# VHH binders against Growth hormone-regulated TBC protein 1 (Grtp1), part 6

Target 1, 359 residues: Growth hormone-regulated TBC protein 1 (Grtp1), of Mus musculus (Mouse) (q9d3n8)
Amino acid sequence: MDPAERAQAARARVPRIDPYGFERPEDFDYAAYEEFFSTYLVILTKRAIKWSKLLKGNGGVRKSVTVKRYVRKGIPLEHRARVWMAVSGAQARMDQSPGYYHRLLEGESSSSLDEAIRTDLNRTFPDNVMFRKTADPCLQKTLYNVLLAYGLHNPDVGYCQCCAQKPGSSAGLRSSLTGMNFIAGYLILITKNEEESFWLLDALVGRILPDYYSPAMLGLKTDQEVLAELVRMKLPAVAALMDGHGVLWTLLVSRWFICLFVDILPVETVLRIWDCLFNEGSKIIFRVALTLIKQHQEFILEASSIPDICDKFKQITKGDFVTECHAFMQKIFSEPGSLSMTTITRLRKSCRAALQAQS

## First folded at step 15 (VHH; from s1 with S102T)

Design t1
Fold by ESMFold2, last read:
Structure t1 (fold): chain B 359 residues (1-359), chain A 121 residues (1-121)
Amino acid sequence: as target 1 above (359 residues)
Amino acid sequence: EVQLLESGGGLVQPGGSLRLSCAASGFTFSDYAMSWVRQAPGKGPEWVSAISRSGSYTDYADSVKGRFTISRDNSKNTLYLQMNSLRAEDTAVYYCAKLEYTGDRPTFDYRGQGTLVTVSS
């Protein structure tokens, strides 16, 4: 069969809507997807069997060396919600807080908060059939509830008076909430449970990624500077290129950190990253970023201007390297080399101090 | 109509070897990942091995890894399992299966009579 016939046959066999409700883009390579998924299905089969045996014990899921190894190899979709809830601490928080989520929803929202969330709903996953107003059930209401509850739960992350100071304006809230709406949307798609999505969002925003979504976003800015320092240490040619052009790392990687790779990397890859993120914390973000940069450093080094560098950083998040999620995840644990929380903590301290001295 | 026809089983001594075959028809064999599943007397099905549609990726249950080799010939619509260093616990009826993803998990579609492998001295 010639390439055109093979591509047409693959398009007829592979559903236009992916398993998570997303419409595939117009330029989606259906034939490449079939080959990827045939391989991944073999991987998933072994993981399903191994996880089924692990989970048949009556002890539940707890952090351990064994669970860490299994999570790095991938959590089967049938177990993701359960495992994420367990390893993130979200299950414990939910169990300790009976009725709390529902009491938040009984609270009164301001008109500015309500307007900001509803505006964000319109741009959250327009390509997902479950988030359209015609869907039954429509997940927009679920997303509204989770975002409303979280804004009331943690006023410091985007619905505080300093962010919503102008009547009817959603501009500040949109900046503070953009990543959070995408994150909550994925949580809803995977858990199919509104309250679990709230507690998983709390685990990410409140504990794993502190100060990412506050108005100052100091934690987020700090971690982007930490990435810059890690690149200087591990990939000096790339660092020299960046220094030579005076490029700001936030220009290149802000969406990687803000959205936790949602709409940056393929859904299967994002979910594998999140498996590890819930169990091992924010160092996973650095491992992903360093692996993307290292794999493509010759391509990045061809750049001749800041706009060219930006374009190359957009391009390195596409292609087979990231689509083949199992191999990609193996690389994030080998290619960056040693990356301890001790090193990250030290870099965070120095980078935070430097940022605060500038303000 | 999907048909899977297993063959090559028999009686073998511990440490011996057998090669199983599975002839596939009624579907486009080269479009599907395939698997071997076995069922020992009085026990439920146990996954043995799987292979991607092109044959480029294979994996095995821990109990057989290093001893068994799965392969396929897409031009002959045939799946194979080379079994070396056989043990008494490998005694089972072996089925080939079309490997699918249904809902949120992998599933096995097996239709044949299977082929009996008996490992006994």
Scores: ipSAE 0.843, ipTM 0.957, lowest interface PAE 0.6, mean pLDDT 88
Fold by ESMFold2, fold request of step 22:
Structure t1 (fold): chain B 359 residues (1-359), chain A 121 residues (1-121)
Amino acid sequence: as target 1 above (359 residues)
Amino acid sequence: EVQLLESGGGLVQPGGSLRLSCAASGFTFSDYAMSWVRQAPGKGPEWVSAISRSGSYTDYADSVKGRFTISRDNSKNTLYLQMNSLRAEDTAVYYCAKLEYTGDRPTFDYRGQGTLVTVSS
């Protein structure tokens, strides 16, 4: 069968809207997807069977070496919300806080917080049929509620929004919530539950990614410098290239960290990363970043200018390496080598101190 | 429309071998991943094995891995299961199924009568 016949046949069998509500792009390769998915469906079948046995009987999901092993191989979509809630600690926080989320929604909000959220709503997932204003039901209201409750829950985020909105400016609103709207949107798509999405967002912002979304974004800036140091240790040729051109890492990787790869990597791959992120914490971000860079080291090293480096970093997030998510996730646990939280904590302290000394 | 006809079952002593076949019709067989599912007396369905549409990727339940081999011949619209080193716990009715992804999970579309495999002395 020639490529055109394969493409036409695949379009007839593969839905235009993916399982998460995203419209496939105009240039989507339906034939390649169908080949990938036939293999992936076998993988998903064994995953579903193994998780069904693990979850059989009484008892909740709890962190353990067995659960870590299963999470690294992927959480079935039908169990994802339950497992994320359990391994992140979000379920425990929700259970300790009866009625709290709904009381936040009954609280007073500022006009600046409301406007910042509504600006983010208008640009969140235009290619997702469930987030369009014409959808019935439309998930924009759900997203508004989660972001509103979180802004009231965490005043540092609210303070950042107030400082970012300057009365009398003709410029559009700038919001520290930009990454959170995409994160919350994915949480809503997976959990189909407003309150669970709120508590998962709290687990990410309050514990897993501390100080990413404050006005100074010190945690975010720190972790980008930590990545730079890890690249110097593990991938010295790449570090030399970056140093030789004077490229700032924040210009290359900021969205990887602040949006947790949303709209950078394929949805299925992002969800597999998040499976591990909720269970093992922020070191997963570094494992993903190092794996992307290491796999494409020869390609990156071909760069001859700063714009060329930027283009290559954009390109390494595309293609079969990231689309074939099962193999990709195996690589993130082998390719970076040893990467302990004690090493990351030490580097965070050093990089944070250096950043604060410069200001 | 979809028809699946299993055959090749029978009575076998422990340690023996059987080869199951599944003749498919009513759909384009080569477009679909396929699976074997079995149901032992008094038990629920148990996944046995699956194979991608081209046959390039296969996997097995842990209980049968190393003993069973799934294969397909797309030119004959036929799915196979070679079962070696059979054990009493392999006794079941074996169904072939079209693998689908429905809602948020894989599902098995098995429509045949199945073929009985009995392993006993």
Scores: ipSAE 0.811, ipTM 0.950, lowest interface PAE 0.6, mean pLDDT 88
Fold by OpenDDE, last read:
Structure t1 (fold): chain B 359 residues (1-359), chain A 121 residues (1-121)
Amino acid sequence: as target 1 above (359 residues)
Amino acid sequence: EVQLLESGGGLVQPGGSLRLSCAASGFTFSDYAMSWVRQAPGKGPEWVSAISRSGSYTDYADSVKGRFTISRDNSKNTLYLQMNSLRAEDTAVYYCAKLEYTGDRPTFDYRGQGTLVTVSS
């Protein structure tokens, strides 16, 4: 069969809307996806059986060597919410705070918070049929509630501070809010539960991640510098290229961090990353970033200008390497080599101090 | 109508070998991942092995890994299971199944009567 015929046949077989409600782009490679998914389905089959057996046990899902291994190999969608809730500690917090989420929603919100959230709602997943205003149920409502509750819960997040700061500081806050809505959106898609989504968001933003979404975004800036240091250590040629051109890493990777790869990488790949993120913490972000860069090191090193570097960093987030989520996830645990939280913590401390000294 | 016809089962001694076949019809065989599932007397169904549509990727239950080999010939619409080093615990009815995804989990579409494999001394 001619490649064109194969492509057409695949397009006829694969739904335009993916399982998560996203419309596939017009240039979507249906044939490649079909091949990928056929392979992945075999993987998912074994994972489903293994997880089912694990979850039937009386002990619940607890952090263990076995769970870590299973999480790295992927959590079936059927169990993903439950496992995320368990390994992140979100379930425990929810259980310890009965009615807390609802009380937050019953509280008075500022007009500024409401406006900020509504603005984000209009920008969140326009290509997802479930987030359309005509959808039933409409996930925009759910997203509103989750973001509202979280904005009230965590006043250090830019949603609340937009309420207090004078008109001139609004530009930085608007940028910081761009990311959390996407994260919350994915959480809603996976949990199909408003309150669980809130608690998982709390786990990510409140405990796993540094202060990415503060008005100053100091945690985000810090982690980008940490990545730069890690690249210097592990990929010196790339570091030299960046330094030689005076490229700020924030121009290249800010969205990777603030969106946790949402709308950067394929949905399934992001979910696999999040599996590990909830279980192992923020080091996973660095592993992913380093893997992307390392895998495409030669390609990146061909860059001759800042715009070219930027373009290449966009390109490395596309293609078969990132679509093949299982292989990709294997690579993030092998390619970067050793990456301890001790190292990350040390680098965070030094990078943060340096940033503060410059301010 | 989707049809799956299993064959190749029989009586074999421990340590022996069998090759199962599944003839598929009524659908485009090459478009689907396939699986072998077995059911022992008094037990529930057990997944044995799966193979991607092109045959490029295979996986096995831990209980059969290293002993069984799944393969397919798309030109013949046939799925195979080579079973080596058979054990008494491998005694079961073996089914060929179309491997599908419901959106949140893998599912097995059984259409055949299965083929009985009996491993006994």
Scores: ipSAE 0.930, ipTM 0.981, lowest interface PAE 0.4, mean pLDDT 94

Design t1
Fold by ESMFold2, fold request of step 22:
Structure t1 (fold): chain B 359 residues (1-359), chain A 121 residues (1-121)
Amino acid sequence: as target 1 above (359 residues)
Amino acid sequence: EVQLLESGGGLVQPGGSLRLSCAASGFTFSDYAMSWVRQAPGKGPEWVSAISRSGSYTDYADSVKGRFTISRDNSKNTLYLQMNSLRAEDTAVYYCAKLEYTGDRPTFDYRGQGTLVTVSS
């Protein structure tokens, strides 16, 4: 079939709403999607069979070398919530905390927290049919509850001072809770369970990514500097380019870290990254970032100015390299080379100290 | 309207070979990933192999990998399974299926009578 006939036929066969409730854009390449998904469906079929056999035992899901290998190859959607809950430790925390989530929802909230959440609800996933006010049921209520409970659970979660403190102020940056709304939204779409979404959010925000969403965001700033150091160690030509222009890494990669690639990479790829993030922790973010940079090293090195560097970093998150999620995930475990949590922990300590000494 | 006609089964000794065919009609064959599924007596269906719509990507159950080869000819609307080094455990009725994604998982749409493969000494 020629490309024009394929494109026409693909539009008739591929639903406008993806499996997660997101509308495809008007310019969506349906034919390219069909080709990608036909291959991915074969991959998913084998993974579904392998996971069904793995999960048949009475012992449940337990972290192991075998489970790590299976998670890296992808968790089938029908098992994703169960496996995320198990490997992240969220299931254990939920089991040991009966009634806790519901008691949080019965507590008093501050007016500023409530207003920040409600503002974020109106703009969270406008292209998702389940998050529209016209949906039945509308997931905005579920999202409100999860965010409210988490804000009460972790009082260190704070606002972006430039936009949350002035109710009548002009448009600008949103509260740091705003990044959490996108993360919580994905969790709700996958788990279809309010309390599980809360405990998975706690696993991410409270344990895997400490201090990302506090007012100072010291953990987030630290990890962006850790990436800079890893690039100096592993990709020195790129580091030299950045140093030569005096580019701050936070200008290039902040949304990668704070939103965990939501709205940066395709949904299927984000979910595969999160599969590994829940099992192996924050080193996965560095593996993804290093892989994106290494794959496009020659393209990045062509840059001649700061705006050009910024544009190239936006462009490297698009195209077939990231949309072909199975191949992409294979590369994040080979291209960066050795990267241990011990190394990351030591780099975090030194980078944090350097950031604090500057102030 | 979907019709799948499996053929090529028979009786074979362990270590032997067979080639299965599946003639497709009633749908646009080249639009779909395809799969072989088998059912041994007294057991539920077991996935054997799958192939993408263009034929560019294939995969196999661990029990048959290295011994079986799936292929397709979209100009003839035909799916194939080359089965080498056959074992007694491969004895089953083999079905050709459209591979689809329904809800949150892959599903097999098969409508034929299947073709019996018997491997015995």
Scores: ipSAE 0.844, ipTM 0.956, lowest interface PAE 0.6, mean pLDDT 88
Fold by OpenDDE, look of step 20:
Structure t1 (fold): chain B 359 residues (1-359), chain A 121 residues (1-121)
Amino acid sequence: as target 1 above (359 residues)
Amino acid sequence: EVQLLESGGGLVQPGGSLRLSCAASGFTFSDYAMSWVRQAPGKGPEWVSAISRSGSYTDYADSVKGRFTISRDNSKNTLYLQMNSLRAEDTAVYYCAKLEYTGDRPTFDYRGQGTLVTVSS
């Protein structure tokens, strides 16, 4: 069969809308996806069986060496919400706070918060059919509720502060809010439950991640500097390139961090990352970033200007390497090498102090 | 109509070998991942092995890993299971199944009568 014929045949077999409601792009390689998915389906089969057995035996999901191993190999979609709720502690918090979410929604919200959220809703997943205003059920409504509740729950998050600051400082705040929308959107897609999505969002923003979404975004800035230090340690040639051109890491990786790779990497790859993120914490973000850079080190080192560097960092988030989510996840646990929490904690402390001294 | 016809089963002694075959028709065989599933008397179905559409990737249940080998010939629309070092616990009816995805979990479409494998001294 001619390559063109094969491509056409694959296009006929693979739905234009993915299982999560996203429209595939016009240049989508259906044949490559079909091949990938055939392999991945075999992997998913074994994983499904293993998880089913695990979940039947224990009556609940508890953190363990076994769970850690299974999470790294991926959580089947049918169990993903349940496992995320359990390993993140979100379930326990929800159980300890009956009616809390609904009370938040019944409370008085500021007009500024409402407006900010509504503005972001229109920008969240325009290529997803489930988030359209005409969708039934309309996930945009769900997204509004989750974001509203969380804004009320955590007033230190930028959603509430954007209401108080004058229109000119709006660009940085807009980016932070957009990231949270994307995260909440994915949570809704996976849980299909409004309250669970809220509690998982609370787990991510409130416990797992540093202050990424505060007005000052100091936690986000800190972690970007931590990545820079890790790159200096593990990939000195890349560090030298960055230093030589005076490139700020925030220009390259801010969106990676603030969106937790949503809309950066393929959906399935992001979900695999989040499996580990909920179970093991924020260290996973560094592993992913380092793996992307290390895998494409030679390509990056060919850059001759700042725009070229930026372009290359966009390119490394595309292609077969990131689409092959299982192989990719294996690489994030091997390629960066040793990455201890002691090291990360130390670097966070020093980088944060340096940032505060500069302000 | 999708048809799957299993063959190659029989009586074998412990430590023996068998090769199962599955003839597929009624669909484009080369477009689908395939699996073997078995059912022992009084037990539920158990997944045994799976293979990608091209045959480039294979996986096995822990109980058969290192002993069984799944393969396929797309030109012949045939799936194979080489079973070595057979054990009494391998006694079951073996089914060939088309591997599908419902959107949330893998599923097995098996329509054949299966082939009986009996391992006994």
Scores: ipSAE 0.905, ipTM 0.972, lowest interface PAE 0.5, mean pLDDT 93
Fold by OpenDDE, fold request of step 22:
Structure t1 (fold): chain B 359 residues (1-359), chain A 121 residues (1-121)
Amino acid sequence: as target 1 above (359 residues)
Amino acid sequence: EVQLLESGGGLVQPGGSLRLSCAASGFTFSDYAMSWVRQAPGKGPEWVSAISRSGSYTDYADSVKGRFTISRDNSKNTLYLQMNSLRAEDTAVYYCAKLEYTGDRPTFDYRGQGTLVTVSS
């Protein structure tokens, strides 16, 4: 078959809307996707069988060496919500707080919170058919509820404070609020349950991640600096490039952190990352970032200007390397080498202190 | 109509070898990942092996890994299972199945009658 014929045939077989409701881009390579998915389907088959056996035997999912191994190899979609709820501790918190979520929704919300959420809703997944206002069920409504509940639950999250800042304050703060809505959106897509999505969001934002979404975004800034230090340690040539050009890491990787790779990497890859994120914690973010940079080190080092560096960092988040999610996930556990929480914690402490001293 | 016709089964001694074949018709064979599944008497179905549409990727159940080899010839619309070092526990009816995805899980489309493999001394 002519490559063009193959491409056309693939386009006819593969739906334009992906299984998660996202419209595929116009330049989507359907043939490559079919090949990928065929391979991945074989992988998923074995994983499904393994998970089925595991879930039947234990009456539940508990953190263990076996679970860790299985999570790294991927959680089948049918079990993903259940496993996320279990390994993150979200289930336990939900069980300990009966009716809490509903009470939050019945509470009085500020006009500022409402407005902030509504603004975010309009920006959340415009290319997803399930988040359209006309969708039934309307996931935008679900997203509103989850974000509202969480904004009420965690007042330290910048949803409430962004409303108090005068219209003139810098475009930078608006960009920071755009991550939580995407995270919540993916949670909703996977759980198909509003309350579970809330509790998983609580797990991520409240327990797993530092204060990424605070008004000061100090946790986010800190972790970006931590990544810079890790790059200096593990990829000194890249660090030298960055330093030589005076490039701020926030320009390159802020969205990676704030969005937890949503809308940065392919959906399936993000979900595989989140599998590990819920189970192993924020370390996974650094592994992913380091793997992306390391894999494309030579390519990055070809950059000759700040705009070129920025473009290259965008490009490394695309292509076969990130699409092949299973191989990618294997790489995140091998390529960065050793990355202990002790090291991360130490670096967080030092970087945070440095940032505070500069403010 | 989708048809899958398994063949190559028989009686073999422990340590022996068999090669199973599955002739596919009624669909574009090269567009689908394929699997072998077996069912022993009194037991439920057990996944044995799977192969991607192009044959570039294969995987196996732990029980058969290193002993069985799945392959395909898309030009002949045929799936194969080379079984080496056969054991009594490999005794089962072997089915060829189209491997599909429902949106949240893999599924097996069985259409054939299977082929009986008996491993006995």
Scores: ipSAE 0.930, ipTM 0.982, lowest interface PAE 0.4, mean pLDDT 94

